# Designs tried in a protein design chat: VH-VL binders against q9rc53r339to534. Part 4

Target 1, 196 residues: q9rc53r339to534
Amino acid sequence: AQTHEFSNKLNTISGFLQLGKIDEAVDFIQKERKIQQEWIHFFIERVNDPTVSAVLLGKISQAQELGIDVDIDPSSQLLTPLQERQQELLVTMIGNLLENAFDALLASGIENKKIYISFTDMGDDFIFEVEDNGPGIPPQLMESIFEEGFSTKEGTHRGFGLALVKKAVHELGGAIFLEEGELGGACFVLTIPKHE

## First folded at step 2 (VH-VL)

Design e13 (framework fv_enfortumab)
Fold by ESMFold2-Fast, scan of step 2:
Structure e13 (fold): chain C 196 residues (1-196), chain A 121 residues (1-121), chain B 107 residues (1-107)
Amino acid sequence: as target 1 above (196 residues)
Amino acid sequence: EVQLVESGGGLVQPGGSLRLSCAASGFTFRSYSMNWVRQAPGKGLEWVSYISYSGSTTYYADSVKGRFTISRDNAKNSLSLQMNSLRDEDTAVYYCARLPKYGSYHAFDIWGQGTTVTVSS
Amino acid sequence: DIQMTQSPSSVSASVGDRVTITCRASQGISSFLAWYQQKPGKAPKFLIYAASSLQSGVPSRFSGSGSGTDFTLTISSLQPEDFATYYCQQSNSWPLTFGGGTKVEIK
């Protein structure tokens, strides 16, 4: 998946060159390749699972297209090998947590949308955290957001993503937690035991 | 080598103040929620206070609310508990405890050795 | 506040015995329960979370069960190092509350 993205960026550069847009090709290379290379270098150093790295890079790219700034805690690491089932479900959970944050931020109308990601495997569990600077989760909804088919009675705001995350993490013997974060929005934490 | 070390305990008269500190080492302190848990002589465990990993959320037991203030300094890997208006019933060993997030489940996986607070005239 | 009641307050047992400790919550707490072991003069040691999930490094003779209001910690074959006081703790709601403890003593 990231190899296809590199190929697509190379094809875009080729397109600029064919049209004689040399300055645009150079600018594209300098802006996108350098930023993309910095992210790839971080993941090569800090994440030993290519599939997890590919998903995170894809989600970061998607966030940027949506006008959302993403920061990853520089101390983050996933160096312990993931079992195939853990990898598959972790990828699904990461995707759903980030989609939830995207939806909340886009609905909020806030101008400076931000997501903070942190992950670690230094303890007995894989821990993954996603924090946003949106409006957060009202106390009345904290339990119901993890229920399948969650919605507000008078709104069209609903989804199944968090219910899927809760189901997936429980299948791995872990759990998901919600708290108020430093950015003032929602902060979701999930844990997966290293050994089942 | 993951360690929590408490300090600041001592003997104080009713109405006095003490500041407890907890020094963390061997793990990424800023990634964990922290708590204070106390144990009176010959009694069981009593949760006192919670602080989130970022420091933005705090909770207190009703018995200490308004008198105790929990805080943390992630740059110094330290946790503090400011105890004001101390009472005889605050006499206890105070433990600093790490609270990793096990999703919806909280459990204290690393504890310090404790520091003793005695409130007596 | 959720009150946690442990039974018995103490039990005398011999090495090799099966020991069961019960913890009851005053209201439903799902599986939001942890167990700890404490030896005299020492800090508590983490054993179990989510009612039945054994912490890494804890011997398999320890097991937890239950949900809702009734929970049990079982030591299937008591060893000399298991003589200690055991505490349950709920994490369903704030404030966090502990049981009164069960002291497992040598017979």
Scores: ipSAE 0.000, ipTM 0.439, lowest interface PAE 15.0, mean pLDDT 80

Design e14 (framework fv_enfortumab)
Fold by ESMFold2-Fast, scan of step 2:
Structure e14 (fold): chain C 196 residues (1-196), chain A 123 residues (1-123), chain B 107 residues (1-107)
Amino acid sequence: as target 1 above (196 residues)
Amino acid sequence: EVQLVESGGGLVQPGGSLRLSCAASGFTFSSYAMNWVRQAPGKGLEWVSYISSSGSTIYYADSVKGRFTISRDNAKNSLSLQMNSLRDEDTAVYYCARYRSTYVTYGKYFDYWGQGTTVTVSS
Amino acid sequence: DIQMTQSPSSVSASVGDRVTITCRASQDISSYLAWYQQKPGKAPKFLIYAASSLQSGVPSRFSGSGSGTDFTLTISSLQPEDFATYYCQQGYSTPFTFGGGTKVEIK
């Protein structure tokens, strides 16, 4: 198996913490310019899977580069061990949901772009939610946004993400819902059974 | 262990046809879009074709459009490229490459490549 | 189509040298840029994606930077195994396009 650079950094931090070396962990975190200290501390306590942590931290870094403000619900957690297939597909789904939110916000021209993330594994399901303050999904397009290759712009790289998410979630026996969020944009809720 | 193994390359005359295959293993093939990328002798990389995970969405480079057909068989974990009306300028090593659509990437990239199969179009 | 221009076409350097390769896109591609390493007779290897993110298993002496239209790949301390041709690739839109390549030759 291979570990991404960000996953390696998280594993290093986790190693220091497991050995009770708090000062060394803090020092390592302070050296990171791209990722804020608060995010690294949050993920150490709230997410047990290094790959999922690396994906989320990487997406937060990308959002900051794009001028997008990202908030994660402080009650969020993902502590239940993921099966190999669940990890692979969850990472794919997280990536595509966040990429779609970025695209929507950048296309919107909104000055104060914001994404809200929430996730939990307290019940029988893994639940992952991504909400943005963009223009939302037009009612006439709600049926087609999950179709492979759907795009309102010809010759773009768009239109693959949501189809991949629908395929992945159905393979895991889960579901994806499009809801109306309080931020005024799109709100996607993903549910995946812990056991199937 | 992700592996992609190309086959089907060879020597053909101009105007001829050839079918390339790519055998995938070590990952869930049906969950990934796939690409063909070629490289002429001593030259750089040129993207040739894309096929979505289900096979429904297909794109071609202008240089091969109308002559090449990309396809996949998810039950057999295989990708194919049917090449018709071959020209001297199609001479290249052809790689199959896996599309990266996860993690911290915001764009489309090629994270795993096969060893390549050589196509020579010459009389 | 988005044209990708790499400079230089080739560079000769000694072990331990810092090598910088540049890549320019004909239009704004944000951070949708990858770098690949190709050793003689081998398939390309994925090095860097999203302009600056290092692929798992790639040595830390490799780094990428840039956004918009101008990008760089840096090898901080060149090693013998770094003899290769390096390619940039825009992942912003189809058709996907590569730079012309930069051959790094070790003296």
Scores: ipSAE 0.000, ipTM 0.448, lowest interface PAE 14.7, mean pLDDT 80

Design i01 (framework fv_izeltabart)
Fold by ESMFold2-Fast, scan of step 2:
Structure i01 (fold): chain C 196 residues (1-196), chain A 118 residues (1-118), chain B 111 residues (1-111)
Amino acid sequence: as target 1 above (196 residues)
Amino acid sequence: EVQLVESGGGLVKPGGSLRLSCAASGYTFTSYYMHWVRQAPGKGLEWVGEINPSGGRTNYNEKFKSRFTISLDNSKNTLYLQMGSLRAEDTAVYYCARSYYRYGFDYWGQGTTVTVSS
Amino acid sequence: DIVMTQSPDSLAVSLGERATISCKASQSVLYSGNSYMNWYQQKPGQPPKLLIYAASNLESGIPARFSGSGSGTDFTLTISSLEPEDFATYYCQQYYSTPYTFGQGTKLEIK
C-alpha cells in the first residue's frame, strides 16, 4: 500500500512538471510536508527534466524517513534535454544507486548516516555521483558487485541493482566507476555521453 | 568489432625491465576492467592483475605486486604492464583481456611473448 | 587463495559423443544465488575464448552444444555432441575473489 501511494505521488508530481504546471507541483509537494521547500526550489531552477526531479525528490523524502541525511552539491545541474531512453535509464540508475546506498547504511549500524549526491552536464557528458559513509565495498567483492544477482549483504533479496546500473550505463555508451570518496564509504560515478 | 592488440614483448636479461602495451578498439574502453593474464610455455593460465575503468584502482596477484605495475591511458585506449626485476620464471605469453559485470574475460588479445634469459 | 581443480587432466572422446569435464573450487564461489565461475576454450597458438560465464550462462556466439552446470564448489562443462573444432584445452576460472584463479586445464583429445 505505502509503496503504491508513494509511486502515485511521484507520478502526480512528474505529471504536473511535464505539463509545465510548476505551481501545481509545488502546491502538491508543500501539502505533503515530507520534502523541504528548499529542495523544491533547487530542482525547479537546476533540473529541467521533470521525471528526474520527481525521482530525486522522492528519494530525498525516502532517505529522510529512513533517518539518512542527504547533501546535494550546490553546483549540481541537469539543464541539457535528455533523450527519452537516456531519461528512462538515468532514472533507473539513480533509483538503484540510491537504494544500494540506503541498504548499505541501514545495515551498517552507524548513527550518522549520510549520502552525498552530485550531478553535472556542463561538459560533453552527464555525470552523476552517489557517495555514502557506510562500510564501503570489500576488496574481494569490488569486481563482482556489478554481477547480475549479486548482493553485498547477507539476507538481502535484491540482487540486480548494480548489475542493472552497469547494463544501463553500458547501453548509453557510458561508464560507472567505484572511486575513493570523502565520506569513507562507497562512491559511484556515472558518466553518460550526451552525443555518441 | 572488438580488438585487443598486445605489443612490447621480447628478450630481456634477468633483473631487467619491459613495458607491455595493449591497444583496444571497437568498444567504449572506459566501461571495462582490464586484465593481464600470462601463460608459461606448456603451462596453464595465471592471472597477473586488473585495473578499473578510471585507472585509479588496481588489484594484483601477490606474486607480482612488488615487481609489476598496471596502468591505463584512456586518451589512447591503451593498457600497460610495467615489469621490473624480471626472472626466468616470468617467461610466458602475456595476454590482455577485458571484463564487465557478469561476463568473464569476454575478449582477449593474441598475446605477446616475454623471454627472460641470459 | 581459491584453488580450482579440474578432472580429468586429459579426456579422449569420439566425434559425435558427449564430453564432460569437472571443476572443483576449494571453497564456495556462490554469492547471492550466483556462482562466479567461467569456462574457457584454448587452442594451440591462440588466446582463450570465453564459453560459459556465471557457471551456466552461454556466451554470445558459442554453439548450443556447450553447457555449464553446478553451484558453489562443484561445476561441470558438457559438450553434447563433439565436433572436430572442439578438440582443445578447457579451463575453469573463479571470479569470486582476487586473485582470480584458473584450473590446471583439461585437454580434450580425439579417440
Scores: ipSAE 0.006, ipTM 0.459, lowest interface PAE 14.9, mean pLDDT 80

Design i02 (framework fv_izeltabart)
Fold by ESMFold2-Fast, scan of step 2:
Structure i02 (fold): chain C 196 residues (1-196), chain A 120 residues (1-120), chain B 111 residues (1-111)
Amino acid sequence: as target 1 above (196 residues)
Amino acid sequence: EVQLVESGGGLVKPGGSLRLSCAASGFTFSSYWMHWVRQAPGKGLEWVGEINPSSGSTNYNEKFKSRFTISLDNSKNTLYLQMGSLRAEDTAVYYCARGLWYGSKYFDYWGQGTTVTVSS
Amino acid sequence: DIVMTQSPDSLAVSLGERATISCKASQSVSYSGKSYMNWYQQKPGQPPKLLIYWASTRESGIPARFSGSGSGTDFTLTISSLEPEDFATYYCQQSNSYPLTFGQGTKLEIK
C-alpha cells in the first residue's frame, strides 16, 4: 500500500547510481528507514548495473507487499558490464520470471510463500536463477509454458511472460532451463553469454 | 545412498593436461550444483569452481578460470574438471562435492578425492 | 576475496573438556539476519565432513556436543565434551561471497 513512496525512493537511489554518485546514494540510504538498508547496500555492492538493481529491489518490495518471503543467495553478483541490449532484455526477463513466481505462489494457497534468487557472472555467462516453493510445473506442461498465449493459473490472464523470456534469451544467444527445485517448486535458470 | 567417486588423478609433467571425473549416484544429479575443491599436501581447502547440471552454467574462482574447465555429462551423471597448463602448485587432492543452492552453497556430500601430482 | 582466519592453528584438549575454535572473516558474511558460515571436520586420509551450516544449524547425524555461534565477522565452533573420535582438523567456510573461501584449518589433538 505504500508502494508509491518506496518507488520514489528507489528512483532517487537509481538516479544517484546512474550518475555514478555512490556517496550520495549511500547518504540517502542512511537517512531512509522504511527501506531496508541491507538490501540496498547489498545491491550497490553486488550489482554494477543500476537499472537491474532498481528492478530487483522493486520486485522484492512487491513480493513483501504480497506476503512472499524473498531470499537472495548472498554469493550473488553481477559485476560484469552489460551491453545496452543485454540490460534491456535481462530487465524484461527478470520481471517476467518473478511475476510468474508471484502468480504461482498466490494461486497455490501455501501459507509460507518463498522465492529464492541467485545470480552470478564468474564464468562465460550471466546466470540468473529464480526458485519458488510452490507446486512446481507438471511434466505435461513443461513444453507448453513457453508458448505464446499459455495461461494455467488463476490471476494470470496473459500467457506472454515465459514466451517473452524465451524470445529475449534466444536473441542474446542464451537459454532458459526449467527444473524441479530443491524446495519442491519450480526453478528457472537463465544463461546469457558474455560478448565483447 | 549418495555417492561421489573421483578418478583420473595421477602424475603429470609441468605444462601438461589432465582430466578428472566424478561419478555421481544416489540422487538426481541435475537438482544440485556440483563443485570442485582441492587441497594441497598439508594445506587447507581451496574452491575451484561449480557447475549447474541443468543449465551447464559454470562459476570459477578467478585463479583457475583461464586454465581449468568444468563440464558434465548428464546421461552418465558425471562431472569433469579439465586442467591445462599444470604447475607444481597444482599438486593436490581434488574433491568433487555437492552443494545446496538455497542457503548459499554448503557441501553436504564429498567424494574421496583423487590425487594429482605435478612434477618432472 | 573474503579471507577466513582461524585461531588457534592447533589445540590440545583433554578428553571430556571443552574445545573452542574461532574463525574471523575479513568482511561480514552475514546478510538479512543470517550468517553464511559453515564448519567441516576432516580426519587424516578422509574427505571433509559437514558439521554445521548457517553458523549454528547442526547437520543431520552430527552429535549434540558440536555447536556453532557468531555473526558478522566473528564465529566460533564449540565441542562441549571432547571424545576420542574428535581428533581432526576443523575448517570454517564462508558462502556469502564469491569465491567461496575456507579458513586455514585448526588441528585438534587430544592431550
Scores: ipSAE 0.042, ipTM 0.653, lowest interface PAE 6.9, mean pLDDT 83

Design i03 (framework fv_izeltabart)
Fold by ESMFold2-Fast, scan of step 2:
Structure i03 (fold): chain C 196 residues (1-196), chain A 121 residues (1-121), chain B 111 residues (1-111)
Amino acid sequence: as target 1 above (196 residues)
Amino acid sequence: EVQLVESGGGLVKPGGSLRLSCAASGYTFTDYYMHWVRQAPGKGLEWVGEIYPSGGSTNYNEKFKSRFTISLDNSKNTLYLQMGSLRAEDTAVYYCARDYYGSRPYAMDYWGQGTTVTVSS
Amino acid sequence: DIVMTQSPDSLAVSLGERATISCKASQSVLYRSNNYMNWYQQKPGQPPKLLIYAASTLESGIPARFSGSGSGTDFTLTISSLEPEDFATYYCQQYYSYPWTFGQGTKLEIK
């Protein structure tokens, strides 16, 4: 009942995003009443772009449904105006990085699932970090995880998420790093130049 | 047979605290959002807040957020409203109501009988 | 906050006659093809009872004489032939934006 309704909402959001209907996805997420008022207030003050805020709120809501504890660095901010293409690709990257963290945590069977998010724009780059407390990435797979179709399965499920992130960040002249984090799982850091 | 039964109301002095309970039966508790709605004597309805069935997500009328806390105990099929720093203006009948977390548009389809809170010296 | 304003505050209608109650939202409550507003009935000493959700969908078990119409900002609750048990206060409510808000209520009296 709850799980089925969650899946329906997720499919709706995914559908809008896949069709490039970002405004529709944003509106749908904003009407989703399970999003806590505290998160809305935080993002209004810390994130200048309403589309990015809506995507993050939607993903936090999704994590809550999945029993995943999300913590955001309280110093996080994204106040520099985003160019249209930066916004579009950042939304795609955020979505795919968080979906990757969700999948890793759910597959791990770990009891206390945690995600840490940090973002800043104080320097020359936008920096966005997602860390989980899952099993991490085996060294032998660190290069392969960004290859298109790496986790492709029979049927409709495809492992394109991290490949899409690499493609998107490269288009913006940025980079993605797999770093060592404090939670012991995977730690992905995006850097995107603010200027040309 | 769906039933929502509120309890915990009573007379309390200004500045006091009170915890209201709402015991649910006759349906799958975790399939519904739960709401608290109040009604002052001779006045209309005022939404206090809601809680997601899992007990992890709440939304409040900002007016009450700093003084009131909504929680659930799924093992008891019970909804709670913890009220602090009570004022005369909080005198009201407090209703709990359920709201299906489904694909249909949201509505409070079943309500309890209400429990009366009187804040007076 | 979205303000819901009902009209009239009180209405007296003869048994068997049509009763019409209006509700106006301070901003549109239409999202795509759905109007995020409900109608409730409250009798003295009783809790509210859901009549209509999504502006026009009749709740199960509610008599067919009740109907809802309207879109965006202007909504109407209609009782096609007033019965004695319809003496009550009626409230509209929006769930488009937090905080959820109710109209001030319309009291229906039998002439």
Scores: ipSAE 0.000, ipTM 0.454, lowest interface PAE 17.2, mean pLDDT 80

Design i04 (framework fv_izeltabart)
Fold by ESMFold2-Fast, scan of step 2:
Structure i04 (fold): chain C 196 residues (1-196), chain A 121 residues (1-121), chain B 111 residues (1-111)
Amino acid sequence: as target 1 above (196 residues)
Amino acid sequence: EVQLVESGGGLVKPGGSLRLSCAASGYTFTSYWMHWVRQAPGKGLEWVGEINPYSGSTNYNEKFKSRFTISLDNSKNTLYLQMGSLRAEDTAVYYCARKGYTYLSGYFDVWGQGTTVTVSS
Amino acid sequence: DIVMTQSPDSLAVSLGERATISCKASQSVDYSSNNYMNWYQQKPGQPPKLLIYGASNRESGIPARFSGSGSGTDFTLTISSLEPEDFATYYCQQSYSTPFTFGQGTKLEIK
């Protein structure tokens, strides 16, 4: 795992994007050869928040290293400006949901690992969805998976991720749902009000 | 080496109380749900309840909820089962067990040796 | 509560023969292509030992002669060639919902 180097690359990309140096960000990512140009152009066009873009691009790069196929709904968009606290917590929630999906898929033994991402800012809410084709979670475990200290893997801190997501979304007046998805695995949907 | 060691069992009269202990070692205590499971002589296994050492959240088999309480001492990596209003039917070997998780299932991957509780006049 | 029923209550099998133990759940323990069902072995005077989790996954260190199969409500534990150390009682258990419940047990005797 190249976690320290990966974080440094994300910070560099985020910095270029925040300064409006889109060409420099694209050039940097191309030179790293870990993220496809098509993803960069998608995020530049569809996401009006450089920090959210940097996190998602970084997670896509991580998924590629792990042999996980990521697909983003082409109608996805996040064009409404985020308040500072909304951005901070959304970034945290996105990171934890994707990390949980990675862990589930890697533990599953499934050959063709897939994650589907969708997001929209239509209507009164920001909506963010992460679905995997892993084993899923039984409904009776719903309460347990959102509790602090719940672990799905020996010796990891992954069990705190969903509790953190629930706390963060509640702070923003939003909600998190576990739904049935098309891929047959876990499907998490976040809703966050645009205005407090 | 992951290990669970139960203690505190013994002979108790009907209506009495007893506290069982389970000392955990070899892993991060707060990362796993801890369970109590009992087995009456010559009978099968019966789930008593569970506790999350990180949050303190508990769930019980309704059969025991009014008489039994599960608690923790995280400074000692120790789990307790406080049993009250004991009856002859509570005579059993009491095991503590750690629940391992995968997205595929929750299962009891580590068990203690058990401690025997006998409720008799 | 989900009721787990095993059959038979006891089974006598010769060394080297195949043993098959069945477990039936009162409702499906299947969710999203996974079965929340486990198998344990218990020898006299010892705690239960995990053999199989998620209906078909063999726990680390368990001999290859042990295998689990089935889905939904009907599950099977198979021992392909019985060894002397396999004399024990076997329990199925559902982890689909609380309260967690076990089958009544199947006692395997070597004759």
Scores: ipSAE 0.006, ipTM 0.470, lowest interface PAE 13.6, mean pLDDT 80

Design i05 (framework fv_izeltabart)
Fold by ESMFold2-Fast, scan of step 2:
Structure i05 (fold): chain C 196 residues (1-196), chain A 118 residues (1-118), chain B 111 residues (1-111)
Amino acid sequence: as target 1 above (196 residues)
Amino acid sequence: EVQLVESGGGLVKPGGSLRLSCAASGFTFSRYYMHWVRQAPGKGLEWVGEIYPGGGSTNYNEKFKSRFTISLDNSKNTLYLQMGSLRAEDTAVYYCARYGYSPWFDYWGQGTTVTVSS
Amino acid sequence: DIVMTQSPDSLAVSLGERATISCKASQSVLYSSKNYMNWYQQKPGQPPKLLIYYASNLESGIPARFSGSGSGTDFTLTISSLEPEDFATYYCQQGYKSPLTFGQGTKLEIK
């Protein structure tokens, strides 16, 4: 889940990027002292969608505050223009997958918390991957993690995240896969056709 | 033990309709993507569409989207394929199959035969 | 859509001999070191049965004489020493994206 403060910061960054005010976006992020200049430069060059850039930069900032190390595959790119609905749903899916990774890592008690992100639009599909070095998903729970309302948490963290991702990716004609990753935790891969 | 049992097939005239059923047992129905796959006599396999029973979201092979509808009844652990405006080319064995976020079909039903003929 | 093309349409092989079946995808099904391609066996009057997943992983309960290889767009299913129960039709299937698609099938027959 996002806080009100974080949501407001994300909206400000997204607004600057959408208006092509890159210098203002960079200045705002640097003033917040949570995002390194290298990340901003990467997204400006490798991601053509300002909203996707804003969401990912915001999530990186949140991860840093939580003591989580985020690494993005340097070959990652998202240069193909997104259709309006693809953008809306992709942003939602990215947010939910990263929130799930944060929650898993914080619950794990692991000292060196890591998230690996990779994305590409080479070929006919958008492909997005999120992997963590948390405890992974027990085989007994693999059936239930995409069920609406599933949760291992009480209170404010209800199990809508992965069910929402499954619905969203299916609306776009794509798929989500839970794979074995190199980091030892959960590894989710989204595939979305460029042409609906 | 996982079981998928299809029913509802039969002989139908062109332009008619049929509803196929797939009764699932031995697993939590709402936690898997469920699919319909068909096979015309002496021909290969063709994907019809899928549904996520937990949320009801569907995705179809474009060839069938206007004529076929996939639905479910979670309380009965049953998947349905409603087929309308049937044509001779829809003659096939219809299988229901289970597909999770693991990208393969791990369980199949025995199939139910639909014959569209005058 | 990803088109899966198998060759040959039929293959005649003697018992104890090696059989190889080819499958080509119209675009790459490789991502993150995994090929989203599966092989199934179907006997007359029966549903398909999973043999190989992720192009080269043997499904539990399947005899070790079955193996899969290949990457990207070109894939092969191999049966190292044919047994009587192996005469069947074999299908490749991509799990990379919707719509899910199958090859046209390869029928394995006694020579």
Scores: ipSAE 0.006, ipTM 0.486, lowest interface PAE 12.4, mean pLDDT 81

Design l01 (framework fv_levilimab)
Fold by ESMFold2-Fast, scan of step 2:
Structure l01 (fold): chain C 196 residues (1-196), chain A 118 residues (1-118), chain B 111 residues (1-111)
Amino acid sequence: as target 1 above (196 residues)
Amino acid sequence: QVQLVQSGGGLVQPGGSLRLSCAASGFTVSSNYMSWVRQAPGKGLEWVSGIYSGGSTHYGDSVKGRFTISRDNAKNTVYLQLNSLRAEDTAMYYCARGYRYSGWFDYWGQGTLVTVSS
Amino acid sequence: DIQLTQSPSSVSVSVGERVTIDCKSSQSVLYSNKNYLNWYQQKPGQAPQLLIYWASTRESGVPDRFSGSGSGTDFTLTISSLQAEDAAVYYCQQYYSAPLTFGQGTKLEIK
């Protein structure tokens, strides 16, 4: 996974949010194509970590540039403070899971590409879910998708990102699992304990 | 209403070729995992080949390199090209729909008999 | 390859009785709280029909006398009150790992 040209945008947004310059952050984001004020207000109210907010907003912007429709579950929240290590690894995992979804959807040839995101910290764990309406992951590939360098097709590096996610979630004492979701594609769920 | 209507099949000599067709109605084949499963006379079921909604294909070891699964999205039809046929390929061939990307088969075609003998 | 072994190979039961068919897998087909195991019914001269998926979820339209149970390597299909139309061959199938594999089948006859 990589932020590409969005790295500078995310740093700018993160900087504004960390300094409490909400109006400047809103103005900057509002000028991006297809980001609505409703998204900005949602993240301000529902996500207390500026870095996580910046990454998610950047990925939503990237998805929309790629013609991918993104929905976030309205009950989503991340209000519990993250430890520095949890934040670093969660940002990496979010990036890799969303890049994986983008790659699967772009390769699928489907016209109505969709991603559903859900996250919560209501219980003892941080839970983060990414679901797409792409071809999904065949059960016979489930073990292989987490191997470093895995590819279902020649020239793909999809498995490298998922291997990083598996390693990162293990380091945090959590788990990743693949479910069949309502959209019909892959549904990855991360669980990360709040307390060590 | 979902239907899978098969055609093709017949008697061929060893080394011959044949193309089986599976025409779908009531759903789009490009949105589902589609598979071929065969059954030799009086024997059990054997999975042969599959094509995922994204277009990736896979094969059982006994047919790898000889059979090719494909689909025509405009015709909403899935095909199985059988080459280098052997006597042990004699079987009833079923086309089956996997629910979305899953390997459980919720609808099956009526079957097409392939007989390989001299 | 994952091998599925069914028992019994054949069974004869009277209408109204309970019957159980077992399927044993050579390795676990459990991943992320889901068992990748299905059950099919095949009547003479017909294509197979899906009865149960995810080991215990009944397919739409399948009578409630059919139920699936088990986890990991040991699975059971139960028909609680057998009817004449239930005479068929029953197959378990795994889709945990390629190649997809089926059990050898259990022939169920009505007395």
Scores: ipSAE 0.005, ipTM 0.460, lowest interface PAE 13.4, mean pLDDT 80

